VH-VL binders against q8rwq4r167to367. Designs and how they scored, part 5

Target 1, 201 residues: q8rwq4r167to367
Amino acid sequence: LALEDIDGSPSFLEKALQFIEKYGTKIEGILRQSADVEEVERRVQEYEQGKTEFTFDEDPHVVGDCIKHVLRELPSSPVSASCCTALLEAYRIESKEARISSLRSAIAETFPEPNRRLLQRILKMMHTISSHSHENRMNPNAVAACMAPLLLRPLLAGECDLEDDFDGGEDNSAQLLAAANAANNAQAIITVLLEDYGSIF
Short names: E, the ipSAE of ESMFold2; O, the ipSAE of ESMFold2 at other seeds; V2, 0.75 times the mean of E and O plus 0.25 times the DockQ between their complexes.

## First folded at step 1 (VH-VL)

Design r07 (framework fv_rolinsatamab)
Fold by ESMFold2-Fast, scan of step 1:
Structure r07 (fold): chain C 201 residues (1-201), chain A 123 residues (1-123), chain B 107 residues (1-107)
Amino acid sequence: as target 1 above (201 residues)
Amino acid sequence: EVQLVQSGAEVKKPGSSVKVSCKASGGTFSDYAMHWVRQAPGQGLEWIGEIIPIFGTANYNQKFKDRATLTVDKSTSTAYMELSSLRSEDTAVYYCARLGDSSWYEEGAFDYWGQGTLVTVSS
Amino acid sequence: DIQMTQSPSSVSASVGDRVTITCKASQGISSWVAWYQQKPGKSPKLLIYAASSLQSGVPSRFSDSGSGTDFTLTISSLQPEDFATYFCQQANSFPYTFGGGTKVEIK
């Protein structure tokens, strides 16, 4: 129920996404620039106390961080480990045309409907931001860098590794390299989903 | 391409309600907001609200929020606008309208329009 | 609500004329304006969106200029099929609002 409250009304996340689409497109560094942590916590608390609407005079960076806060606090990732594996397999196809077709198929065929809807909704907001990069300085790669770790958490946790190898587990340098590669793969996957949004969704 | 086909004209008495349908064909129904706009005879256009089918969420013009209800039936790719407590000034052609594919950055500009439904409110 | 003031309410013109229609927002809307053409008994047709982007299939004689609060639709050389009513619309914030319309009539 990430996008809807139990009574079917728009959730805090859905309202925050709508705010960014409406007021965030012309804000330099939107989604990248951090707001004060205390300000974000205050705004989350105000929602619980009945301030359920975001007004035009809200700080867009605070609202952007509210979105990230919600995604970090979700009990499970927006994209499950098996769905991350499907995306990673599709992404590794060398032909751009086959890659896009495979990503579309992976999402349509393997994602549970709530996960597909959540991912598509968040990507819609991200796509809106990245397409105003001339105004906000956030191109698809930059938006993906900010959001991918929150959307593809199992990939960063190593739960989607396609490599069949036996690791001794003690080389810290190997662990850091693996983490960097996972982060790069997550960002690259989300970048493709943004650049080819209309072909995939 | 997207095509929007609306229900036929209706004549209603003051105080009653009307429900107008808009059936979409072509393209993806659920992924794009469906908007409703009205036009009184010889007058300008007035935005009533939008509904996002994939989420079932609606946003209304405050002028209509107490009387308008926007809904969708995804199984038939049909959007509905219901307006209650009708008054003579509600006499208008009611349109459904939406964006085309990949037009998220053009939100609020409508590529596709239904043919319009004339609702006449008279005693 | 953002008020969109459109002028003139009507203009009489001949084929080949340059026609200019203005639209003023009561507050800044950046470039978030769209323009529509409506012929009698028909639905509106999108001409221009985001202040400067010409909709696919719309003739190049239609253009928009402006940003912030003042916007202008120009028809560089009026054709017989251009006699219609034109509306501006702001897409900056809810509720979306339209100008009052400009009727382009034959002289």
Scores: ipSAE 0.000, ipTM 0.444, lowest interface PAE 15.5, mean pLDDT 82

Design r09 (framework fv_rolinsatamab)
Fold by ESMFold2-Fast, scan of step 1:
Structure r09 (fold): chain C 201 residues (1-201), chain A 122 residues (1-122), chain B 107 residues (1-107)
Amino acid sequence: as target 1 above (201 residues)
Amino acid sequence: EVQLVQSGAEVKKPGSSVKVSCKASGGTFSSYAMHWVRQAPGQGLEWIGEIIPILGIANYNQKFKDRATLTVDKSTSTAYMELSSLRSEDTAVYYCARPYSDEYLAGWFDPWGQGTLVTVSS
Amino acid sequence: DIQMTQSPSSVSASVGDRVTITCKASQSISDYVAWYQQKPGKSPKLLIYAASSLQSGVPSRFSDSGSGTDFTLTISSLQPEDFATYFCQQSYSTPWTFGGGTKVEIK
């Protein structure tokens, strides 16, 4: 389980999310600034060796990258290909009220329970960070830009198809345009989930 | 780099509708949101809404939700803003604008179209 | 919605003067403020965005300071081409909202 170990205790991911919520809100560029890859790998190894608690003096950027590492290494995306498609279809609704209602419905009624819990938990941390943007400089768009590729992996991998993903492209750059459009779609979806967090969750 | 060229000035009667066009050239169209902002004579700037062509969606300022309709024609790289039930208070210059090019969904705008003056009078 | 209150509404200044324009947000917007210059009959021009980043081609005499709710645009040595109306904008969340504008006019 992504959020709990076999014995029901909080997982590495859950502990890292709690750390960021408690100690990361005042850190400029939290979730955006990368830590050294070797430091991140070392901290993951230390957890496996029994250092199961994050202390207050840990580097928040390392802990942020630990979250990203876990999400990147998950066997399955937090949001499945079919769930990404459901979110895209809901997001395409022109009425903002109907869009929010459809996003809420898609998440609550369509997502498997473990995926819904995981997405909601991660968005809770992201919402907490963006709510302290006056200290950390990370507004909802910035947080979404950092995290969307990790949450909506099937969209970026081209497993979710909308005709509108291709706008005609450029002579020899259609692939670059498609990739940019997918990134924009993922960021837009996550941004609305953050901006309307209280209405959706 | 993208250039935005808008349709010409319009004079409309109260209660009618106006449809302003904004043609993009010199860059990609669907990858960027297109925003609409108006400015009444001698007044400040007021955001009307955005359309994201790749997603086929439009988001509106609540003030304009019931009267504004944003659409695009991808084949001609043209965005449209239609405003219905016009009142004298809708007299303004209407601008289309793009988010700054290195941030696709950014809330800061460059370039802007040249503006379209819409005058609502009896 | 986030309200942006800009002051003063107008300022009379001479070439070489230091001009300051203040903008207050109704809630914290971090460093997500943008500043625009508009000359009569022209569209707005982006001057400064996202944490004091100058738009390409904008002279270094333009600078932004502040964070959270209080922001200041400074023109350190006013030039003839700087007589214009200036607007702040919050870039934190939709709907995007602008200050009322400050007209910088010849003394």
Scores: ipSAE 0.000, ipTM 0.471, lowest interface PAE 15.2, mean pLDDT 81

Design r10 (framework fv_rolinsatamab)
Fold by ESMFold2-Fast, scan of step 1:
Structure r10 (fold): chain C 201 residues (1-201), chain A 121 residues (1-121), chain B 107 residues (1-107)
Amino acid sequence: as target 1 above (201 residues)
Amino acid sequence: EVQLVQSGAEVKKPGSSVKVSCKASGYTFTSYYMHWVRQAPGQGLEWIGEINPSGGSTNYNQKFKDRATLTVDKSTSTAYMELSSLRSEDTAVYYCARKGYRSGYLPFDYWGQGTLVTVSS
Amino acid sequence: DIQMTQSPSSVSASVGDRVTITCKASQSISSWVAWYQQKPGKSPKLLIYAASSLQSGVPSRFSDSGSGTDFTLTISSLQPEDFATYFCQQSYSTPRTFGGGTKVEIK
């Protein structure tokens, strides 16, 4: 019930996404700058106690952190391990036109409907933010850098089927390199989804 | 103690440019936006624009967009407002003012003393 | 642009009087209004912002009210140091705009 509550009303996440789209586009470093942890925790508690609406005068950085809090606390990643594998496979295609087409197909054919809807909704907000980069300093790559780890958790955990050969698991340096490559791939995939949002969704 | 200290008064001829400075002290320069506001003699306040000293991003009042340039020098904690193609109607006291970043609604909490710019007839 | 219309343009008052200054926005700005005091030869000084957030060091006799398009600044008991010009400002959108000012002068 990530986007909707049991009664069909917009969820905390949906309301936070709407707030960022309406009031966050001109805020420098939006989605990247951290708010006071205590303020974020208090705001989440207030929602649970019935303060379900975000007002225009709320701190956009607190609202941004509320979005990240919800995504971090989801029992499963917005994009499953299988879906991450499909995205990574499509992303590795050398031809840009074929890559975009393959990403569109992967999302349409591989994603369960609730996961597709959730990813598309979050990317819509992220796309809105990145389209105002001249004002907020958050281009597609910057937005992807802060959001990709929350969206593609299985890719960062090394759970994708396209795992290739690398040095043994006991080598901490090899593990750090693999983790860095996974993070770079996640950021790159999300960046492509943002830059070509209209062609993919 | 937070202080914004501006450069001295200037007399300019029509068509020339003026550059006013605003030196900040008593706080972390890059943690607050710097705004510029002017006031013609006997008139109200008119917003010119804002700059984020950390990122260098600027936002201008459309009326001044093609003539005003806002810059900062982080090494000296100094903000600058340059206004080109001066006209007699630009005769005014020019103020720098600080604003917190937290949200758009935050006010101008500290102001410079003002710089009188006189454009001769 | 959001226009801020302030009234009256001037008011004559005595020490101890209650002074009320109004400000009207051309469109809804919710509670994103700030009030400034300016004395002759000095820069503006922030008094109040948003919904009744009094700036540190500002006396409690200053208060504001209003929402949407109509806002009011009240000085409950005017003191000699309060004779000044007062300005409202909207912080809702750019360009940031100010009211025309209200001069509070000695009766």
Scores: ipSAE 0.000, ipTM 0.420, lowest interface PAE 17.9, mean pLDDT 83

Design r11 (framework fv_rolinsatamab; at its last look DockQ between E and O 0.26; V2 from the best seeds 0.00; counts 0 for: pae E 12.0 > 2)
Fold by ESMFold2 at other seeds, look of step 2:
Parts: sequence; structure tokens; C-alpha cells
Structure r11 (fold): chain C 201 residues (1-201), chain A 123 residues (1-123), chain B 107 residues (1-107)
Amino acid sequence: as target 1 above (201 residues)
Amino acid sequence: EVQLVQSGAEVKKPGSSVKVSCKASGGTFSSYAMHWVRQAPGQGLEWIGEIIPIFGTANYNQKFKDRATLTVDKSTSTAYMELSSLRSEDTAVYYCAREGYDSSGYDYYFDYWGQGTLVTVSS
Amino acid sequence: DIQMTQSPSSVSASVGDRVTITCKASQSISSYVAWYQQKPGKSPKLLIYAASSLQSGVPSRFSDSGSGTDFTLTISSLQPEDFATYFCQQSYDTPLTFGGGTKVEIK
């Protein structure tokens, strides 16, 4: 849930993020390549049973999927519906300079502090991975494709009110198009945050 | 404090091989990539390759790939560089260097260096 | 391979002088440059990495600027302990490559 356990020590999520930042930069397909689901579930269970440290022999793809597992299981999205709306509105600004400024402002001014900390921390890991794309083949767009659905859940769920592309009572094809558009927007927003990371953070 | 201590100077004949050791202390060995860099007299620095101890994988400069072998012994926290088929132009100081860690994940910079091992190749 | 062209090859300077050293990469390396100091008979010592991140214990008179292909190391006020050879290094892609070095000598 959080980046710290109740005693102030790094949480499982924080330790996994640190592991990926240290060892994932040189791993081809990191964050994209899936690990065995049973292995990921076992590793999460081992943490709950007291194995709270990642060791040198652990598969980086398993650790990456542990991060995704934790984010997927959070009781609320890292980015709330109102915050997703703010990001979407800022992202649609035509001028690149104004768009970057608006994204920075949206994050700084509309996000509750715990959510801002969590998002910024995860984006730091993602930025680190994407900064080494010549080694790992994961540019900002590729990393965003893997992670945006976990960060911007309300956008994918159609819970943002910026546009009228939500169609209650429409056929299945209209719903599929709206979902694809939302997924593309989520990926695009995160891609911009990563490509302009230094200007935004 | 992290220290990298290399084996002593070597004098070798052309066609032979040399194995230079680099013992790490004062830090975690397995979690940091170890690099090898050489400096010939009057010349700059030349990267030979790297080894990541926890994965056991090595990545070589193509120039050396057929002659260089990088290994580690995790039980002694020691990295090794072996260079075979030695030539006179292999005369250089050979350094081990530890890849630094920054919480942002920047890599390929060397925060600690061994003292260097002079390898002289002469008839 | 990414070529790093470093200039000047040497500079004569006095204590208190501002010294600038440049490196040019043969292609964009973003901000992935590191700078090292090497004194005679000693190993290189890291000064700056990843565009302006000073290594612990390095004096603030050392600074770095640039991105893309053109990078500069600046010593704002040269001290007696700064007479050494300086190298840039691209940390963008393998094989890792170094500039040819700049020897900073007493004038």
C-alpha cells in the first residue's frame, strides 16, 4: 500500500522498486516480460511469511511482476478519478510547453500527498528503466504501456468526466472503442510524464 | 569503506595469458557490477568488459571478446580478468572498477577503482 | 562505438584560475557522462556522474554542464590539489568509451 511499513522501514513495494532500479536497467524486456503467475504468488506469500528481503539470485521479471501485483491489489487507485481527470485535461493542451506546465501543476496541486508520493516514486523507477532503453529495449512508451493501466485505473474504468465518450446502453463495439481510447490516453499521459520527467519532477 | 585490492604486477611473454584478481571489501560484492579498464603507457582508458556477480553474466568490448574472460568467486568476493594470447600492445595498467549505485538507477559510472595491476608483455 | 572527443589535450593554469574542459560525443548520449580525475601513479577518481551529480567528497568548485553531445567540466577556482589529468566517459552504451584526457599543469 504504502512505501513504508508501520515501523518506518521500507515496505515490500519499496524494496522491489529498489531492486528493479538497481538490477532491472540491464534486463531486456523488464516490466514487459511476464513471470510465471504461480512463482509471483509464491514470492508474495513468502514475504507475508517473513522473507522480506530480495536476494541476489531472484529473477528480475518475478520482482517486476511483484510490483505489478502490489499495485493491482491496492484498495484504491494510485491516482483517483478526479486526479485522472486533471491529468487528462492537462494532457490535451495543444502547446507542448503549456501541457508540461499543466501536468506539473496538476500533480503538485490536485493530488493528495500520499498519492503524489506513491505516483512519483513509481514514476522514478519507470524513468530509470526507460533511461536505459538501449540496454533493456524499454523506451518510455513501452514502460508506460505496461504500467499505465495500474496507475490510472479510473481512466480505464470510464470514471473520468472530461469527455462524452461514455455510452451507457450502447452496443458492445462502442464500449470496446471507448475502452481502447481510454487505454491509449492512459499510456500517452504516462509517456509524456516519463519523456519530460526532468521538467515535471 | 569499499576497497578493491588487485594482484601484483606481472611480466609475461607474448602468446601467454594473465589472470588479474580484484578482491572487494567494505561493501556488498554480489550486488555491484565489476568492470575492467586498461590504460596503456601514454594512452587513455579502454573498457574491456563487465560482469554482474549475482547473474554471472559478462559483457565484453568486442575488441576483447575472443581473448578476455571475466569471472567471479562470490565466496571470496573476488573478480578475475584473464587475457589470453598476449601481445606487446597488451602492456598496460589493468584496473578493476565497481559500478556505482544511485537510487535513480544510473549505471556505467565507476565510484571505486582498484589500485591497478601493471602487466608487461615482452620477449 | 560512441567516440568521445576531449579538448584541450593540456592546459597550463595558475592557482585561482577558472579551467574549462570540453567533451563532444559522436552521437547524443543524453546526460550520460561521467568525469574522472587521475593523478600521476594513481587510479582515476570519480568527480561527477549523470550530468552534474557530484560524487561524495568532491569540492563544489567542480561543476558539469551540457546534454546531448556537448559537455563541459569547470573548475571555478583552481587549487593546488587540482593539477591532474581529467577524463570524460560516456555511460550511455557499451563499449564504454573515454575521452583522450586533459592534463592540467602548473603555469
Scores: ipSAE 0.006, ipTM 0.556, lowest interface PAE 10.0, mean pLDDT 85
Fold by ESMFold2-Fast, scan of step 1:
Structure r11 (fold): chain C 201 residues (1-201), chain A 123 residues (1-123), chain B 107 residues (1-107)
Amino acid sequence: as target 1 above (201 residues)
Amino acid sequence: EVQLVQSGAEVKKPGSSVKVSCKASGGTFSSYAMHWVRQAPGQGLEWIGEIIPIFGTANYNQKFKDRATLTVDKSTSTAYMELSSLRSEDTAVYYCAREGYDSSGYDYYFDYWGQGTLVTVSS
Amino acid sequence: DIQMTQSPSSVSASVGDRVTITCKASQSISSYVAWYQQKPGKSPKLLIYAASSLQSGVPSRFSDSGSGTDFTLTISSLQPEDFATYFCQQSYDTPLTFGGGTKVEIK
């Protein structure tokens, strides 16, 4: 479980998520603006050396990038290839109410419990940030743009069944367009999960 | 000094697509969002969309969502805008613009602009 | 979408004149407005962004005021290089939207 250490205490990821919920809501561009790469790498190293506590005077942009670093380094995506396929199928339903219902069902019925809990926890933080968009200017679409590639990695990597069809006619342009479509689909799916968080989780 | 250099003017037929490039030099390419804005002859400015280079994710104006594709190549510090199913109404100068961000937290303004690319759509 | 209404659409002015351009947002955007100058055949150039922050290299004769829904750009003493079209932009939320522009003409 990425959210707890072996002794059941909150993990580095859980503590970073809590920090953003407490101190990130009024920071303009939170989760979007990049922090200094060296500072992020140093802070991650400090975690590995036992400094897992975040103090109130930490840079929220550094903490945001620490969250992204942890998600990027997870052995497997929070959402597996088969789960991404289920989400994409549900998302393609044209009726908004049926789409939300299908997304809820896909998550409840296909996700392993630890993956569902991890996704829900991360979306809770993202939902909190987007709920303060008038202060931080990070609406659901903007938050999704920053986080979707880390949450739906198999979709962006072309590992999902529904995205595996190419005609090969314009090889490089077709590949670039397919990658852009996958990124846009990932962002759109996460946006719906944020906007209808209470109905889905 | 930050410079955004765009590809040259294009003349396209209705129904075709156009791909405009924007090469950035000076400053850190991945730290800033890149936006695309167009201006039809004698008209005002219209926002097309935004791309965040760190993740390659794009956010579009609803009007362009089904025809515009924004991408980046971080290795060459180049952003691209592709617009498909071109119509005569798409005749415009297309600009790339870098989003500014300062210590006060003010965002969504454009501190540097490309020189513009005229796209003419005619039969 | 936030609509930006800019007035006037054009103004004729002489060197040394004080010029004011107004911009109204359809909803509160706090102080998140940017102002651009565009000369014929050239790209827009940032003049001012939120909190009356003057872009580096922009002359002090350019200033802005306002908050909420009503904003004003002022050129205190118009110079020959200031004859251009000016645009406001709401910097608050996507989709980003611009005013219709104000052409400042000689005469």
Scores: ipSAE 0.006, ipTM 0.454, lowest interface PAE 14.3, mean pLDDT 82
Fold by ESMFold2, look of step 5:
Structure r11 (fold): chain C 201 residues (1-201), chain A 123 residues (1-123), chain B 107 residues (1-107)
Amino acid sequence: as target 1 above (201 residues)
Amino acid sequence: EVQLVQSGAEVKKPGSSVKVSCKASGGTFSSYAMHWVRQAPGQGLEWIGEIIPIFGTANYNQKFKDRATLTVDKSTSTAYMELSSLRSEDTAVYYCAREGYDSSGYDYYFDYWGQGTLVTVSS
Amino acid sequence: DIQMTQSPSSVSASVGDRVTITCKASQSISSYVAWYQQKPGKSPKLLIYAASSLQSGVPSRFSDSGSGTDFTLTISSLQPEDFATYFCQQSYDTPLTFGGGTKVEIK
């Protein structure tokens, strides 16, 4: 499980999530602003070598990018291709209350338990950040924009049934438009999950 | 067990300043925000500000922003609140309070409080 | 600033009574409320945070309810040690603000 080491202690990801929940809420642009890639790689390597705890003087932007690094490197997305399709279908429902109910059902009934817990845990950190948007400038839509590609990787990879069949390779402009629509849908789905977190989970 | 021990009572004249200390023990100091709250005699609670030791930055209630200074000394696990240009209405008990940590993401609740420091401002 | 309006300002009650204290925020604060108990000459003590999380060591006779703007603290069966002043606090945005307090006294 991505949140625990084999002995049941918190993983690097869980420790970074806890750090951001405590120390990232008042940091302008947290999760959006990039850190120095060499510092992120150093910090990840430092943990791998000795499981070094995050210290009180750690740069929150580095820790945020550590979270993104771990999610990017997961062998599978927190949300599978079939689950992405279910979320997209639920999201397209016109009524807000029916949409929220369908999203809740899709997550509760179609997600494997480990994937649901991982997604819920990451969304909890994101919800905490977005709850302090007046201090950090990161409302739900902004947090979703930077995080959704990491959570809904199959949607961005075109592994969901989003558009008409692309049997033949269309020109690059049609493929770029399809990718942009997928990115917009991923961001919109995550935004709704954040705005209605308590109702959905 | 976490304990917050504050400096003793002070009697001050109008126009002077006061610096109240809050020493933390029995827990991790640097990873928890420290808040300052005051209570005038017979009145409710008023938030002065907070300081996050890991960042060294303070966030103040606008009412106190130009008179209050919050600092920490991480080596002694001690937080300080200084209030300048004292007035008679600054007579109050001043508390330090530690912000709790919750894995569900809730902030700004105070799980441990100092014993309070009475500051009396009189001419 | 978010104003917290707490009522009543005082309650006279007997041991065993049910006591209800209300707190109203000037804008929605979701579930970001905490409740404190303060005995004379003592520091406040956290009872409940996040609108439902009972702090460790707090008796189960304390509960709260509400979301948005209207919140209540309930003591289901008042005990002798519960005579104190109670404060709500919004934890939604700075400056953090408190209700005016409710003094629970022996009837």
Scores: ipSAE 0.006, ipTM 0.492, lowest interface PAE 12.0, mean pLDDT 84
ESMFold2, look of step 2: ipSAE 0.005; ipTM 0.521
ESMFold2 (binder alone), look of step 2: mean pLDDT 88; pTM 0.924
ESMFold2 (binder alone), look of step 5: mean pLDDT 88; pTM 0.919
ESMFold2 at other seeds, look of step 5: ipSAE 0.006; ipTM 0.554

Design s02 (framework fv_siltartoxatug)
Fold by ESMFold2-Fast, scan of step 1:
Structure s02 (fold): chain C 201 residues (1-201), chain A 122 residues (1-122), chain B 107 residues (1-107)
Amino acid sequence: as target 1 above (201 residues)
Amino acid sequence: QVQLQESGAGLVKPSETLSLTCGVAGGSFSGYYLSWIRQPPGKGLEWIGEIYHSGSTSYNPSLKSRVTISVDTSKSQFSLKLSSVTAADTAVYYCARGDYEFWSGSPYFDYWGQGTLVTVSS
Amino acid sequence: DIQMTQSPSILSASVGDRVTITCRASQSISDWLAWYQQKPGKAPTLVIYDASSLESGVPSRFSGTESGTEFTLTISSLQPDDFATYYCQQYNSYPLTFGQGTKLEIK
């Protein structure tokens, strides 16, 4: 539903993703640089009023923020808590070859089809951007840092933490380390999915 | 393993051009953005500009009219020229490479040269 | 240009203390912030990147957090080697800008 309207035509999100793939690849800081919130809200409203196509002269930073707006407004995370756990388990495998294979299996076998399709579609756009990093300065790690919090919300919220022996109530420094580790894990997982996109999808 | 080393004259006369070179050794030169950053004695850091091995540059707007950064890929070097210098340009000049990998990315700096003091004085 | 403001400008502390240094951006910079440590006469060294990611080789007592446009660098148990000037840097937009620095000195 996020990628298609009820009549099966491309959604606002799908059209924004296509725009970034076509016109955003050479824009420095794309997906990282913020646009004015009011301008983003205006553009979303214009879509509702019938301006359903993005033209070549649109501001790519506004369109990038439209993508982030849609992802934030989704009722549930693109990746569920249980799917985040599956990705974390796969990511923790020490062998790179086994890690990639396990990530592929986790996505293919445990994700509901709509969630798998949505994640793959968003990663395709992200992979396209990171593949042009010499022009836009957004390597896989940078793109992952921008997008991971929107894609792996349960991991950042602590809902899929695999470390049952951690007691966050004992020390504030332990809580800060846990939060930093969760953010690093989310970014690292998305980075692997981008760097090995062709092997995983 | 990656090492950056600044070189050039440590004394420049007012109104002349400051010229520095950074040599990059022990790692990949191509595919990374390379920056110049300066620090006046006792003060903070100021970003001057960056260059890619293709010759593409970005400059701090406050210095853009006076600054030129160039690259010599065959020597694994990049250089800074700052024209019409004044006493305000007295600073330690650093060259830096980000932890960018060959597709480049975030302009934060993992590798820095040791810095070279340039004094603008007659 | 995005202005980066650090506080305090000077912080006096003792070995074993927990210290926190703050950096505030004049506008949204997402997570695009790095922290550097600079000892007298030396080049800066990277401590934290992407607001909260610990650079390889940096002791685990260092951590970074973010809340909107406010960023913090925390040292959980201060060691003698940690007395230095710390700088934050945003890389959300050009030109790249640094905070004015926080000097961490012995109390």
Scores: ipSAE 0.000, ipTM 0.434, lowest interface PAE 15.8, mean pLDDT 83

Design s03 (framework fv_siltartoxatug)
Fold by ESMFold2-Fast, scan of step 1:
Structure s03 (fold): chain C 201 residues (1-201), chain A 121 residues (1-121), chain B 107 residues (1-107)
Amino acid sequence: as target 1 above (201 residues)
Amino acid sequence: QVQLQESGAGLVKPSETLSLTCGVAGGSFSGYYLSWIRQPPGKGLEWIGEIDHSGSTSYNPSLKSRVTISVDTSKSQFSLKLSSVTAADTAVYYCARVPDYGDLEWYFDLWGQGTLVTVSS
Amino acid sequence: DIQMTQSPSILSASVGDRVTITCRASQSISSYLAWYQQKPGKAPTLVIYKASSLESGVPSRFSGTESGTEFTLTISSLQPDDFATYYCQQYESYPYTFGQGTKLEIK
């Protein structure tokens, strides 16, 4: 599992997620503000060299960027192209109650267990952060904006076929519009998963 | 089935270093955080610090300049050293476990019996 | 640091009574609060975690609630074994901090 090392110990990602839940909830702009790239890369390197735990005196913005680094560098997206398609189909249902029910079904029926567990774990941290928006200024929409591109990569890469395929005779202008729509859909999907976390998982 | 047990000198002279060890029996502490907590006679509980199996520590800022917590994974034990002690450091000292951090619960589900350390000349 | 304040400091009650003790946090701690029971000469033991979750092996007469920064521990029908000092503890952030304790005494 992406949340465990080879020996079954909690992974760098799991430890970083726990740190953000414990120390990040009152940090203004957490997950949105970038830390220095060199500090993030140094901290990732320190993990590989044996500093496997985060202490309370770590910079929360560095730890937040460590989470993004891990997700960005994963060989395959946390949510596969077919799973993204299933989420997008469910999200397009106009009734709020039916939409939530369909998202839960899509996740339960389409997602392999490791992918479902990884997504749920990351959303748990994101839900915790957005629940403290009065302190950190990161509501569900803001958290989703920061994280959705890392979670739903196939949707943004145009690997999902439900995004209104090109007809012949269109140029790059149509491609740019499709990319913008995909980004908006990714953010909206993650926002629903955060707002209705307890009903979906 | 895991048990925690404190050991060490019960009497320490002012200005010297208080040294205690917590033994973990009946299971591995890998994947857990281990804390030291103290209670002066007739008073409440004060958290001292926390360590994991890799040796990463977090200390109460009020004690950070005097406290060192260390771990010996081969012996399944961790130790507390508190330097420059005074009468104010007289307390029952407890070691306590935080559950498996995979479930994100950082309360103390298991405590040692406690050991009284008196600081006097 | 987050300050935890308990009330009352001492509560006198009889077997069979319903008692409630309160713990207030100086700032939001979400649900990251535990309650411990300490009998004279013994180490504390966990009663409630995550504000309202009953620890395994603890009698169902114990319950916890939360409302904003105010938390309560309720014992619905006191038994002789329940007379002890109770402490709340926040684990939202370091340093972990405890309330000053509520001593539950036999009336």
Scores: ipSAE 0.000, ipTM 0.443, lowest interface PAE 16.4, mean pLDDT 83

